VHH binders against NADH dehydrogenase [ubiquinone] 1 alpha subcomplex subunit 10, mitochondrial (ND-42). Designs and how they scored, part 29

Target 1, 347 residues: NADH dehydrogenase [ubiquinone] 1 alpha subcomplex subunit 10, mitochondrial (ND-42), of Drosophila melanogaster (Fruit fly) (p91929)
Amino acid sequence: TKKYSVFNAIFDKTSKRFDENSKVICVEGPIAAGKSKFAKELAEELDMEYYPAVDLDLIYINSYGYDMRKLDPQLPPSCRSYDVRNFCLDPSHDLAAQFQIRMYMLRYSQYIDALQHVLSTGQGVVLERSPYSDFVFMEAMFRQGYLSRGARSVYNELRQNTIGELLKPHLVIYLDLPVDAVKKQIKARNVDYEVQSKVFSDAYLSDLEQLYKQQYLKDISTHAELLIYDWTAGGETEVVVEDIERIDFNQFEADIHNKKMLDWRFPLEAEWCEARIKYCHEKPDLMNYFNVPRFDVPELVRSADDGKVWRDVWFNAPGMKYRPGYNADMGDEGLLTKTKIGINQGI
Key: E = the ipSAE of ESMFold2; O = the ipSAE of OpenDDE; V2 = 0.75 times the mean of E and O plus 0.25 times the DockQ between their complexes.

## First folded at step 14 (VHH; framework vhh_7mjh_2)

Design r2 (from z6 with M107L G108A; at its last look DockQ between E and O 0.53; V2 from the best seeds 0.67)
Fold by ESMFold2, look of step 14:
Structure r2 (fold): chain B 347 residues (1-347), chain A 125 residues (1-125)
Amino acid sequence: as target 1 above (347 residues)
Amino acid sequence: EVQLVESGGGLVQPGGSLRLSCAASGFTVSSNYMSWVRQAPGKGLEWIGRIYSGGSTWYNPSLKSLVTISRDNSKNTLYLQMNSLRAEDTATYYCARDYTVEFPHDLAWTYFDSWGQGTTVTVSS
């Protein structure tokens, strides 16, 4: 009978095609806006699956919990780790370009997982940011001189070749804070590399705000519903839930010239099934659109000599010699046959 | 002792077809990943595609409809079939031994440790 309970009952329709709960919601906003708390609360109140912000731990922490960044002393400089801590403390490093491309790839990969979840289960999802807004960070980094013109060109070509394969979100929620409030919240969070960082200048944060509002939000609002909140003093998740309840996601369903929700209009059952197959079974092909060898931007090219060193170090690390479950060095037992992973026939 | 020798280049009219060959020695083509790469005059290198040791292929999206990579394991030879050739396909074409590690959520690590001398294709009427 409560507002949340009534809303969930409406969302829990058993329709196979599309129901009120089968939505993709992306939460956007500047660093330190409180996106994580809000997105998690929203997912709980809507009975949706929560997808937290990606980070490079997804690349560097292996399935046994070993942190591959410990390998850096054994690696050539071009192959060493570079994550958000490195970016905050040394944003002009050559590895910053690869870092930002990896962030886009991780958001893209997570988004595919979210689409698979919606299309397989009917349960909606709430993501903290998305691949659609990722370019905001690339452009801000470029404007501040952290990315070369060549690296920006590579990023844009990768995005051009990949972003069209996804289904745009149903709803974008932007938590708005002015730059001075963002800087105050960064200090209050007191994460050492963020507080010490020269990245979070007025110029950088203003560029992010301008790119979000004048490019991303403007563009995505033609496809998704858009809710914007002044979050300077925080807000009540329940109020946002009530605002979502009032949205008519089908308002433009019959208008062939309106792009609202266009990606989610499946007039034929075969198209719905095709989408489900694409995101459930074809993720490796979707991710392979990123894997076009490049020769033209030196900071994105790795030499054969460096690659050989990296391969030997990486695939002899704790838990990395064999498939998960077959690594005796990590406590797996009773193993008589092993197949090493990550090794080409390179002879 | 690893050697790669491309052949089959030459002059072709627009709309024509051409098959390039890459004879390998000092290693087994079917036990390796192999790539084709090209360089148009005055331009940088452009990756065309790869054949994996298992025989599957993957192509640069910009070239996917124009090319086919194959191999003959009994001859230890790699092939590049090109159809509907255009003036912009004028380039030197190289084969290369390809080392690639792919990940579900990270950029692949790719490097080329051996290259041929190249064979030149000129598309002109």
Scores: ipSAE 0.606, ipTM 0.830, lowest interface PAE 1.4, mean pLDDT 87
Fold by OpenDDE, look of step 14:
Structure r2 (fold): chain B 347 residues (1-347), chain A 125 residues (1-125)
Amino acid sequence: as target 1 above (347 residues)
Amino acid sequence: EVQLVESGGGLVQPGGSLRLSCAASGFTVSSNYMSWVRQAPGKGLEWIGRIYSGGSTWYNPSLKSLVTISRDNSKNTLYLQMNSLRAEDTATYYCARDYTVEFPHDLAWTYFDSWGQGTTVTVSS
């Protein structure tokens, strides 16, 4: 992606790239609702970029395809991997809090990328879930006793510090399934760690449903358009597309009291430019909000000793010694011609 | 041996300013992330801010006090400038060598391998 500068903005107006499909769409719903399939199809039908659901593979699989989770036997317990599988198998583990925070962080990061894409290309995006709905999982975990009050507090603080930096979606699509249907679908897809999981109890799933409907959807509908579909038996993407096409996203431009699409009301081209710059070039700053050390929640604290061990193990793993593209042992070429010393300085 | 020594603490009136220093030895401050952390009486540790090896800074969004972190490379010293001090800023202030793993390279987490002994700041009329 070409570096977009204020100078380039004179020639490349962000607003001129926008058309009726320059929208941010988030697909939401309970676990095993079929969101992935639907979101992908929707993106294809609308000629939008598809952003799949985030997972911790984004962290644990390095750029060379090495799975860092292989290192767990060499790591202190506090530094071992903990992903969705681990959560399903052992939801009461101390690393569950970190897991949820990381999920939020990943969703947050992905959403920034999506915003960047829309603002830079004019192409709309379809995301599977969003950082806005992530709290549903946190709260459900908390209600089931998998997160401490302290962890919840940390999460909420992070959310408060970060969520306001984003532009809210234009449209949220909620695929609605009753708890029984969700259970049926979980069983049907037959993922071993899910089927065996005590996490997907009626209580947990009901909490998810309640939090989605009574908190998230209620709140987000004040800013975004909302479509809800009974997806118990599945649905037709074409029907949803038709419904989307009937929505006038610009109808609120003259209504200063309506908050719908408020984040996307840029009266000046300079404001569009600013937004584009923000998400194209200031992502590292936005992500810094997650780099606030906390000491008051024990399960979120790593000891220096464990940290040191982790660092030594992590950065000696295959493909981790140097920055991506600078690891000769992984087959990277042209190292002598590359001017940038790609030393992965283990921070 | 890695050593950090804080100084500059003392009694200050509300609305006053104070500059704390952290002299480092055994490593180069400019080559590391450095953080300030404080602990108020009866409270837990609170992270104040960080200076990156590149010289940029990041501060705790929860802090209402005006703080600036800087360093003098020639002196291998870290500084914390505090302005408009309030009673709530009464605490022992620590400097620490900061190891932060930043996204996307890794999960965002920080550990501190070296701490100073701290310097106490009391804000009182």
Scores: ipSAE 0.821, ipTM 0.922, lowest interface PAE 0.7, mean pLDDT 92
ESMFold2 (binder alone), look of step 14: mean pLDDT 83; pTM 0.818

Design r3 (from z6 with M107F; at its last look DockQ between E and O 0.58; V2 from the best seeds 0.00; counts 0 for: SAP .67 > .668)
Fold by OpenDDE, look of step 14:
Structure r3 (fold): chain B 347 residues (1-347), chain A 125 residues (1-125)
Amino acid sequence: as target 1 above (347 residues)
Amino acid sequence: EVQLVESGGGLVQPGGSLRLSCAASGFTVSSNYMSWVRQAPGKGLEWIGRIYSGGSTWYNPSLKSLVTISRDNSKNTLYLQMNSLRAEDTATYYCARDYTVEFPHDFGWTYFDSWGQGTTVTVSS
């Protein structure tokens, strides 16, 4: 991606790249609703970039394809991996809080990338879920006793500090399935750790549904367009596309009292440029909001001793000694010609 | 041996300013992340801010007080400038060597391997 600078903005106007398909679409719904298939198809039909659901593989699989979870036997318990499988198998584990925060962070990061893409290319994006709906999972976990009040507080603070930095989606599509249908689908897809999981109880799934419908969708609809479909028996992507095409996303431009599409109302090209710069070049700063140490939630605190062990193990793993592209042991070439020997100094 | 020694604490009036110092030995401040942390009476530890090895800073968004973290490489010393102090800023202030794992390796997990003894700041009329 070419570095977009203010100077380049003179020649490359962001607004000129925008067309009717320059939209951010988020596909939402309960677990096992078929979001992945639908979102992918939708992206293809609309010629948009597809962003799949985030998972902890984004953290645990390094750039060389090494699974860092293999290191767990060498790590203190507090530093071991905890992903969605672990959550399904042991939701009351102390690392569940960390897991949820990481999920939010990953969704947040992905969303920034998506915004960058739209602003830089003009191509729309379709995401599976968003950082805006992530709290649904946090609250459901909390209600079921899998998160402490302290952990919830930390999550909410992180959300409060970060979510306002983003541009809200243009459209949210909610695939609606009743709890019974969700359970049926979970069984049908036959993922071992899901089928065996006590997490996917009627109570948990009902909480998810309630939180989605009564909080998230209500809130987000004040800004985004909202399409809801009964997806119990599946649906046709073409029908959804037709519905999308009927939406006038610009209808609110003249209404200063309507909050719909408010984040995307840029009267000046300079404002478009600023937004583009923000998401293209200031992502590290945006991610710094997650770099706030907390001491008041025990399950989110790691001891220095454990941290040291983790660091030693983590950064001595295959492909982790140096920055990506600088690991000769992993087959990286041209190291002598590369001016920046990026020592992966695990700060 | 790694050592951190805070100084500059004392009594200050509301609205006043104070500069705290943290002298480091046994390691180079400019080569490390450094953080300030405080603890008010009867409360838990609160992270104030960090200076990165590159010299950039990041502060706790929850803080309403005006703070600036800086360093003098020649003196191997970390500073915390505090302005417009309020009673709520009464605390013991600590400097610490900061190890933060940033995205994408982690969600900003931080541990501190070395702490100073702290310096006490009392804001009172």
Scores: ipSAE 0.845, ipTM 0.934, lowest interface PAE 0.6, mean pLDDT 92
Fold by ESMFold2, look of step 14:
Parts: C-alpha cells; structure tokens; sequence
Structure r3 (fold): chain B 347 residues (1-347), chain A 125 residues (1-125)
C-alpha cells in the first residue's frame, strides 16, 4: 500500500550515508589522451575526490622523500627497481612481469582507498584508470612478447582471486583517440623515455585499443554506465558533466535481469555496514589475496638468499627502520615526545 | 641444522579427513612464519597456506574452506587439517619455514629456506 511504500522509502533513505553524488567514476583511455587534465576537472566540477594514475613512486619514494631506487647497487639483480621508465626503454627485461603485477596491485590498493572514501564520507571519487582495466596492459605486453605464458598465467590467477572482492564502478568514461593521434600526443608531451620508448609501436598501441574496446569496455558496460568521447582534439569537461547528469543510474530497478550497478544494490543496512567495514578496516586482508605464491615461473621467483639481502638493505635504508615520526636518522624527534611529531624544530 | 619432519600421511577414502603433523627442530615454530605446500604426482608445487608468528593464518583461496593450519607451541609442531578429501588432493605434503614480505613494500614475495622430505597422502577407494 501507499503507506508501506512511503514509510520504507523515507526510513531507507534516512539510514543511508550514500547519496546521488556518491559514485565511483573511472576515466579510461590510451596514453597521452589527456586523462589527467580531464579527470581533475571532472572531480572539481562534481565536488569529488580525484585519484591520479598510480606509478611505482608509490613503492619507491618513502614517507621522508627518500628514493629507494638508490639502493639498486646494494641489491641482487632480481631485487632491483624496475618502473615505467625501465619498461619503456627495456621491455624484454626479466623484471617486466613483476612490474606489471605491481601495477595491478597498486591500482587495486588505490581502488580500495577510493571505496573507503566513498563509503566513509559519501563523497564520490574520480579515478584515472582502475584495477578492472589493468589486464589490458598485461595482455598487450603478452602479445608483444614482453611476458611469458607462465607470467600471464600468474597474473590471471592473481586477478581471478582478487578482482571479485571490489565493487565495480558506477560510470566509466573512455577518452577515445586513434593510434596516430596517440603517437602525436606522446611526441608533444615530450617525456624523454616515452619519446624514446621501444614499447609505443603501432602494434602495441593498436593492441591496447582493441583490448580496451573489444574486451574491457564491452564487459564493464554490462555492470557500469559507459560514456565514450572522441578526444582527438580534446573536449569540454562541462559537456561530459551535463551528460553524466542525464544518466539514470537506477534503470536496473525496472528489470530484475539487468546487471548494472549490481555491486551497489544494498537492500539492507547490514550490507552497507559490511562494505564499510571491509574497505575501511580490512585492507590488509584484501591485499593478502595477492600473497598466494606460484613456484613455476622463474622470473617471478625470488631466491631465499636474494630475499634476505633485500630485507637487510631495504629496512635499513634512510627512514625505513622505524615507523614514520620515529626515525632519528631523518631528524625526527618523536622518540622524545609525541607532541613534536611532524614539527621541524632544529637544535 | 634446521629440521622439519612431516608425518600423518596415508591412504584415505574420498570424503575423509586427515591431520598432518610437522615436527620442527633447530628453531622455534612460533617465532617464524610457516607454510604448507603440496605436490601432486607429475605436477608442480602448490601453496596451501601460512601461519604467521603471531598465530593468524592465510590460505590459498582455492583451498580456504577445506584446510586449517594450526600449531602446538609446547611440542614445536605445525599441523594441517584437511577435510572432504578428493582424488585431486593426492600429493606429497611438505611443511616449510617461510619468509614473506608484507604489503606495501614487496608484497607477494614468498620464499622457503627449509622444508622436509614430505608425507604422502593418497585419496582413493
């Protein structure tokens, strides 16, 4: 009856922290598409939190600004740093597989932080790429011979064990550029390792485009709303905002077989609370799904001797011996008093 | 002179249960991370799970509901409880002293510096 329906709607709405603007938006597209500028502008226009593209600086630059890559001369070759610069200049290196898995782990870790933010605060998020599209890069690398069949198998097992623990985005925005425009934008950006890259061939960039369009976008559009824009000459963020405002994110309510927003359909308060607990307090458990070793792919196995050297070097580097605020070698005074943590006093 | 000795293997019918033991000497089990791994005939190693020095456990997601790792610190002994066994669980089972680096620094790297001779489990009518 009318009374039951209105009553439930009022109490259900009142009990939720999640509102119309509490959305997860992922911005996708090829390298040099202008994703960063667009994603920042979109986040500002929508009053959402912006999450930039991940890179391995998240691992290699510690809390004090020390660059852990400086440790490479003290490390066995298997333990040395390898980031996007190394990949662009030397993509057939044994460490390329580790690099790609770490990129997936970083995107996964960032996505958990974004989910935590939405579920804790109600503020929406705009991410530059996501763990859901990460496999596009793994597959393109495999097609070009940069990853072994074994490494691909490890990646796919890790993804299978992890990706289902996340909540798919509400909206994916794909900024579309043809390969020749991508190559022109790479040159115009003039980042030395990108311009000199052995990776950004027509074949690789075409593989990325095909994998995005034929696999990722096709699959994710059954779960999320999808907007695709020709971005060859760029575009206006305000036009995209207007298009987003016209989306009915609840169209699934008219069709029980519709899979859109399935991950965000929480009919009970207990399910909202469970999601908040999971992403706010259980991140270590979520990250432990990556901690399932395989032993059959040599380039992804670190010997016990190499591992011991790595631990000795890494956890004795500047700022790494104690938790942040307690490293006297970096000038911290937290060991003296808690009230001085984060204050630079000098002597 | 670290030593690990697995025991408790044998023939078990499908649907049965079995508890394997790993007696450790030369080090303290409760001060280390410990793992169980297995190797089916003609196949490679498969990681089963780990017990951390603090006593918490983590399992291969494919096996999580079927196995339990525990220890008895007074006996310096590690255990693997296996339930609802199937023919695919036929393997040699090893315990190992485990070094795993925690997130976020080098998450996902696991290596073993010591393991035993194994104990064989056969699941067959």
Amino acid sequence: as target 1 above (347 residues)
Amino acid sequence: EVQLVESGGGLVQPGGSLRLSCAASGFTVSSNYMSWVRQAPGKGLEWIGRIYSGGSTWYNPSLKSLVTISRDNSKNTLYLQMNSLRAEDTATYYCARDYTVEFPHDFGWTYFDSWGQGTTVTVSS
Scores: ipSAE 0.606, ipTM 0.841, lowest interface PAE 1.7, mean pLDDT 86
ESMFold2 (binder alone), look of step 14: mean pLDDT 81; pTM 0.802

Design r4 (from z6 with V29F M107L; at its last look DockQ between E and O 0.57; V2 from the best seeds 0.68)
Fold by OpenDDE, look of step 14:
Structure r4 (fold): chain B 347 residues (1-347), chain A 125 residues (1-125)
Amino acid sequence: as target 1 above (347 residues)
Amino acid sequence: EVQLVESGGGLVQPGGSLRLSCAASGFTFSSNYMSWVRQAPGKGLEWIGRIYSGGSTWYNPSLKSLVTISRDNSKNTLYLQMNSLRAEDTATYYCARDYTVEFPHDLGWTYFDSWGQGTTVTVSS
């Protein structure tokens, strides 16, 4: 996506790009619900951009395809990788808190990209989960004793400082499966670290369900449209598409007391432009909300000594010495002719 | 040896202003991020804000006080301007060398390897 310059914004009216499919759709549901398949199909049917579920591969795999997790033997324990596999195998680990916070950050980042896409192109987006529902996992972890009260506090503060900067989805689709069905699906997909995991207990899965239904869906439905489907035996994407087509997303424009679609009610073109600029150019600033050091949660604090070691190892890894495209050791060419101007603006 | 020396603390009345300074030595000041951190009596450390090597700043969103962080690289000095001070701003203020890894390389990881001794600010009528 071409960098939208302020100058281009004057001539390129954001609102003119919008059609009935210029929507943000979030697909939600329990683990192993089939969200990925459905979301992808939905995006295809609606001619929308698909955003898959985030994972820590986005952090640990660099732009050259090097897996940074290979460096773990060289890193202090506090700096070692901890991804979903680690969580499944050892959920009580001190790095679980950081893991969950990182998941929120990644979802937040992705959502900004999705907003940027919609506002810049007019093309709608389908996301697998969203930053809005991420707290479901945090709370479930907390309830199971995998997060400290302190970690929860930090998470909530981060959420409070960041979530209000986003435009809420137009539509949330929840694929509903009972706990037993979820367990069955987890077994069926036969991922080793999931099948053997103590995390996916009835208690944890029930907490997820409860938090989704009683907190997230309840809250988000005040702003977004909500479709819920029994997905125990799967479903037909076409049926969902038909249901979506029946929704009038503009019906609330005249109702000042209704909060539905409130974030998308821009009376002036200038406001659309402002929103577009925000998500196109101010993403770094939005992400800075996560760069607030905390000292009161030990498992979220990195010592200076560990930090130094980590930095040395991390930035000396293959492809990490320089910005992407500037690593000769990785086969990058034209280094003398490349200007720094193009690198930092990577969407 | 890295040295950070804070100054400018003292007694100030509510609503008053104060400017703190941090003199840095023993490292390339202009190439490093710097942060201010404070500790109120009986409370934990609270990050106030950061200034990047390029001069841009980022502040703790939880702060109610008006603060401005600046730097003079020619003098190797970090500043914290505080306005409209309240009793709640009573604390020892520290400057620290800030190592922050920004997105997307890492997700908000910060550590501090060097701290000053701090300067105490007391806001009282």
Scores: ipSAE 0.795, ipTM 0.907, lowest interface PAE 0.7, mean pLDDT 92
Fold by ESMFold2, look of step 14:
Structure r4 (fold): chain B 347 residues (1-347), chain A 125 residues (1-125)
Amino acid sequence: as target 1 above (347 residues)
Amino acid sequence: EVQLVESGGGLVQPGGSLRLSCAASGFTFSSNYMSWVRQAPGKGLEWIGRIYSGGSTWYNPSLKSLVTISRDNSKNTLYLQMNSLRAEDTATYYCARDYTVEFPHDLGWTYFDSWGQGTTVTVSS
């Protein structure tokens, strides 16, 4: 694997972890475009770390493998689980707003992990989508009436508070399929809740395409390199690799007016150290930017009564009573200390 | 019984400063997160910020340059320092006991199970 370069040998400083392939690459495109196969192949060819698309299993499956969605019968309706299957089958549900915000939050969390990986190891990363494009789904859902104006306002406030803390990607690769090809691929995948869903209408898929192309790709291309491919019949990953190898990521480094790679222009070693500390050690602070309560959007407010029930149910679930490794009900041994999980305040 | 009593409100000229207090009783103050929330006349509630049991703080980004939250655990008292006040800061200010659940468990769900009666701040010449 290619973890070291002549660049690193010449510049023996705290930035020595970087080489020519220490890049953040985001793979974008419509549902069923073949992003997973392409992104995994690309990561393998470039010797980069692959980050698959996020899903809500990341918050519903605890560290012992228990599925917290089993708690739904014990929870108030406002606290119940809602994932992509629920959205496909019941997109007008009050929990759709919470679902979309959680998807942004998970993409944001994964992106921090990817930045940490690049900055601590020097190995590049390939992600399926990113927090930067997440708004496309929120806006498409809003246009279709699945989100209220209030919910959109909350989402945009959260994004405004958070997105500026990240480093934009070096490269975005967009796999382009027309709406009819997307619908064909959804049928071919034959996932029951996708096939049954009314969400993947021409209107919704066209809104996604328009938002991607006319807003996201236009904006991100001022900062990242952008490659766009007609993927209607698929393609060859090696052709894309050859195109990537022709990119001079430093072409505009001396041009103070060009924004390409601006987030990655650290003139001082101290600035590299600050970035490394931020993404390797300060993730809880970054995630705390999501903790700004709003009171004015009912579907995004949890009452005190519901919150108390949720805490009692959630933190008494299998594996949730104590810190990971200290749960005898899950078979842990050597119970040297106990800390009751779910207590963030005294009595 | 949990009891929260705000004080220190009043009339302040634009550009002025004010310090609000919240006296707490009926629970272990030092172990609890606390928040300040305000409500301008005819408007909804606006969260100002929280102070954690360990003393770290987190603020509404729109307000963080204007406010400082502190606590004195020996006196069971929460404080809100406000500077450079404007007419738009005219509001009733509440302290509240804050239960916040952090990511990865949930999207920072916060509920406030106990509120004070509020203290009114009026910013005008």
Scores: ipSAE 0.640, ipTM 0.859, lowest interface PAE 1.5, mean pLDDT 87
ESMFold2 (binder alone), look of step 14: mean pLDDT 81; pTM 0.808

Design r5 (from z6 with S56K M107L; at its last look DockQ between E and O 0.59; V2 from the best seeds 0.70)
Fold by OpenDDE, look of step 14:
Structure r5 (fold): chain B 347 residues (1-347), chain A 125 residues (1-125)
Amino acid sequence: as target 1 above (347 residues)
Amino acid sequence: EVQLVESGGGLVQPGGSLRLSCAASGFTVSSNYMSWVRQAPGKGLEWIGRIYSGGKTWYNPSLKSLVTISRDNSKNTLYLQMNSLRAEDTATYYCARDYTVEFPHDLGWTYFDSWGQGTTVTVSS
């Protein structure tokens, strides 16, 4: 991606790249609703970039394909991996809080990338879920006793400090399934750790539904268009496309009191440019909002001793000694010609 | 041996300013992330801010106080400038060597391997 500078903005106007398909679409719904299939199809039909659901593989699989979770036997318990499988199998584990926070962070990061894409290319994006709906999971976990009040507080603070930095989606599509249908689908897809999980109780699934419908969708609909479909028996992507095509996303431009599409109302090209710069070049700063140490939630605190062990193990793993592309042991070439010896400064 | 020694604490009136110092030995401040942390009476630890090895600073968004973190490489010393102090800023202030793994390598994990003894700031009329 060509570095977009203010100077380049003179020649490359962001607004000129925008067309009717320059939209951010988020596909939402309960677990096992078929979001992945639908979102992918939708993206294809609309010629948009598809962003799949995030998972902890984004953290635990390094750029060389090494699974860092293999290191768990060498790590203190507080530093071991904890992903969705672990959550399904042991939701009351102390690392569940960290897991949820990480999920939010990953969704946040992905969303920035999506915004960058739209602003840089003009191509729309379809995402599976968003950072805006992530709190649904946090709250459901909390209600079921899997998160402490302290952890919830930390999550909310992080959300408060970060979510306002983003541009809200143009459209949210909610695939609606009743709890019974969700359970049926979970069984049908036959993922071992899901089928065996006590997490997917009627109570948990009902909480998810309630939080989605009564909080998230209500809130987000004030800023985004909202389409809801009964997806119990599946649906046809073409029907959804037709519905999308009927939406006038510009209808609110003249209404200063309507908050719909408010984030996307840029009267000046300079403002478009600023937004583009923000998401293209300031992502590290945006992600810094997550680097706020907290001391008041024990399960979110790592001891110095554990941290040291983790660091030593983590950065000595295959492909982790140096920055990606600078690991000779992993087959990286041209190291002598590469000017920046990317020492993975393992802090 | 790694050592951090805070100084500059004392009594200050509301609206006043104070500069705290943290002298480091056994390591180079400019080569490390450094953080300030405070603890008010009866409360838990609160992270104030960080200075990165590159010199960039980041502060706790929850803080309302005006603070600036800086360093003098020649003195191997970290500073915390505080302005417009309020009663709520009464606390013991600590400097610490900061190990933060940044995205994408890790998801904002921070631990502190070395702390100073702290310096106490009392804001009172």
Scores: ipSAE 0.824, ipTM 0.922, lowest interface PAE 0.7, mean pLDDT 92
Fold by ESMFold2, look of step 15:
Parts: C-alpha cells; structure tokens; sequence
Structure r5 (fold): chain B 347 residues (1-347), chain A 125 residues (1-125)
C-alpha cells in the first residue's frame, strides 16, 4: 500500500477524478520534426489538453495584444528583446544566455499549468517538449560557443534548484529524424530566419541529436514510458494511439527497484492533496526558485540604471499601467480606485 | 535621501549566532522588497535572501537553513539572523533595496537601487 497508482486509489476523494487518460505525455524531437501537427492530433484522439511549444511571445505580447518588442528603441541594449529569430540570425549575442534561460522558465511554467490541469480535472495533457529536455538546447548552444562557461553554470544552478519540484511525465514520445532530413524539412518549411539561420549547422543539429538520444532519452526512460518513431516521412497518429493503449503504466508498481511512474505513486490521500495544492495554488512559490541572483556572469547582470529605465518604459507601455480590465488607454471601463501594476509595489 | 545603515557585525566564535540590523531612512521598508547580500574577502557578491513587501521571505538555497530575514516596521529596520556560523561566513554583509522583476515579465531579474556601506562579520576562534 506504500506504492500504489492513481488508478488504484479509489478510496481518495480528490484522486477519484483520475482514469486511464489522466497522463502527462511529452512529445520530443528535433526542429522541423512535425511535432506540432502530431501532438495536436494525439491530444484530440486521446481527449487530452494540448500544450503547444513555448516561445517568447508568451512574455512579449501583453494581454491586450500589444507587442512589447516595439519598446526596444527606448531600452538599454541589456534590456532589449531577444527571441528565436534573433538567436537564429545572431547566436553569439550577449542576450543568447538570457534567451535560453527564459526558454527553460517558460517550459517550466507551462509544465506547472499542465500538472495543475491534470490534478484539478483528471484530463490528460500532451505537451510539445518539457523542462526535462530543455538542457539539450543549453548544452548544444554551449558546445557551439553560444554560451559562456559562466552562463552554463547559472543555467545548471537554476535547473538544480527547480527541476526536482515537478512530477516526471508518464510517457515520452520521440519523433526521430536524421540530421539530413531535419535540414530538408527546415528548407521546405521556408521560414526566413530558419533558412537563413547561422545556428542550424550539421554540428549543432548533430549535437542536439546526440544529447537527446545519449543523455535525455536514456535518463527519462528510467522514469517514463518511452516510444520512439522514425518520423522522416511523418507517420500515422492512430498507430501511436494504439501503441499507447497497449502500455501498462502500472506494470512496475510492485517492483521496488523500478523507478517508472514513481512520481505518481502516492500511498496516502494527503500526498495527493498536497500535490494538487502545490500545482494549483503555489505556482508563484515554484517560480520563485528562479529568483536567486548571480552577480558573476556579466551578460546575465543588469545594472540598476538599466533596470530603472526598463521599469519606467515597460510599465508605461500600452496596457501595462494598470491590471487587465482597468486600462483606459485600451478602452477599458475601470473602477475609480485603479491601482498601478508594478514589480515591487508596497502593500 | 535614501540611506541604509548596517550594524551588529563583529567577531564571533564558530557555531555562534549573530543578528545584523539595517536601519533605513528616506523610504518605508515594509513597502519594498529588501535583500541581504554578502562578500567574503577576495570573493564576489553572494545573495543571501529577500523579504517581500508582504512579509514573505525567500533565501539562497545554499544558506536557507542558516539564516532568517525579518523586519520591525515600527523601527523601519531589517534584520538578518545567522546561526551556526562557520569560518566561511566571514564577510562584509550589506542590505539593499531590492527590485525583482518576476515572471512573466522577465527571468526574475534583480537589481538594487540603494545599498548600505556594510557591516563586517568575522568568524574565528
């Protein structure tokens, strides 16, 4: 009774929402593998919630649709925007380190939302990549000289302080393409910054493949079920659905030496309740694990003067002065007692 | 004028405890985020922890078990309680007015717009 599955917890009031489809599924693979189409189709077929790949639009486009990147001319260089387009065209830029850490934070944040969804509704989730595989990109960038040793140290410290707070996925699906096929798909997609990219060399793409297969997949398969498919010419989502339906996620529940699904074996109702509270209500605390500043990596340090300019520009942008719904500059009808939003507002 | 004055440093024996104070003027500590930072001789700055305006605290994981940040709003004063002190805790300790940019706006980027001059703690038998 110390190790039991979610589906064997019929005595628990809060866990009664879980069924065979209450799973966390992560879709992995190289760029241009067709992950988005497959993940969306899979989520629909399994009646699960789809979580698309993260990007910096999640922080640069505000709730009113204003693109905060337009503020760049008013900002010091250290505070300017830097997204995947910038990385592809100028990967040696000082902001590349911030970019990669932001990608990890966004994947981490999305994963918390996905855990919240599973634990609050019982509906499973399908995510395009996860925080668990994010280090593959950091390491590939480091090998190519895009990240300093210091920046890598900051990333690894942040990961060490954060990754253990999550529940590992039940299933990882890796869509496998060789480097030549990846390069052909990049050209066929014809996205201008990807085609013109300085990053998508044979060396970088080979490093990603090696890191995925020899480090990430090897490690995660001890905890999650793993399915690997040759996706060079695409594939049939229904075949993958049938393979998933054959998996016995409880196969190793009685084996005390097997770590598969270990994160999802809660012997006590209190532990299920604690997990639900953690991911439904404690996300700000989880994100605070990222708030441990380092002072020794220049490209990751922002001066007080630059920070003040950023604060003044950012929080006076269209839609940023007040909480959503109270911005008259965006046409809202707010109460007379509008309160400015800010990062360090008192009481 | 914003001023921060640390005090309470000195010589302590290994295993001992010490409480540092930071008297603030020109602003209200309870309306701001406040941090403690230290610098050991010959080393770079190390962030110790933060108290948010609402009173919640957050610590460097490497120091969490050894330190407690608190404040006395009636005295406009920030405190750092340190326990089980070791020789490696020898440093100059600073308080600072903390501006932390939290997700989703940025990475949790932190900058300090005001610093004290520091108080020196020496842990030696």
Amino acid sequence: as target 1 above (347 residues)
Amino acid sequence: EVQLVESGGGLVQPGGSLRLSCAASGFTVSSNYMSWVRQAPGKGLEWIGRIYSGGKTWYNPSLKSLVTISRDNSKNTLYLQMNSLRAEDTATYYCARDYTVEFPHDLGWTYFDSWGQGTTVTVSS
Scores: ipSAE 0.664, ipTM 0.869, lowest interface PAE 1.5, mean pLDDT 86
ESMFold2, look of step 14: ipSAE 0.660; ipTM 0.863
ESMFold2 (binder alone), look of step 14: mean pLDDT 78; pTM 0.790
ESMFold2 (binder alone), look of step 15: mean pLDDT 78; pTM 0.792
OpenDDE, look of step 15: ipSAE 0.801; ipTM 0.912

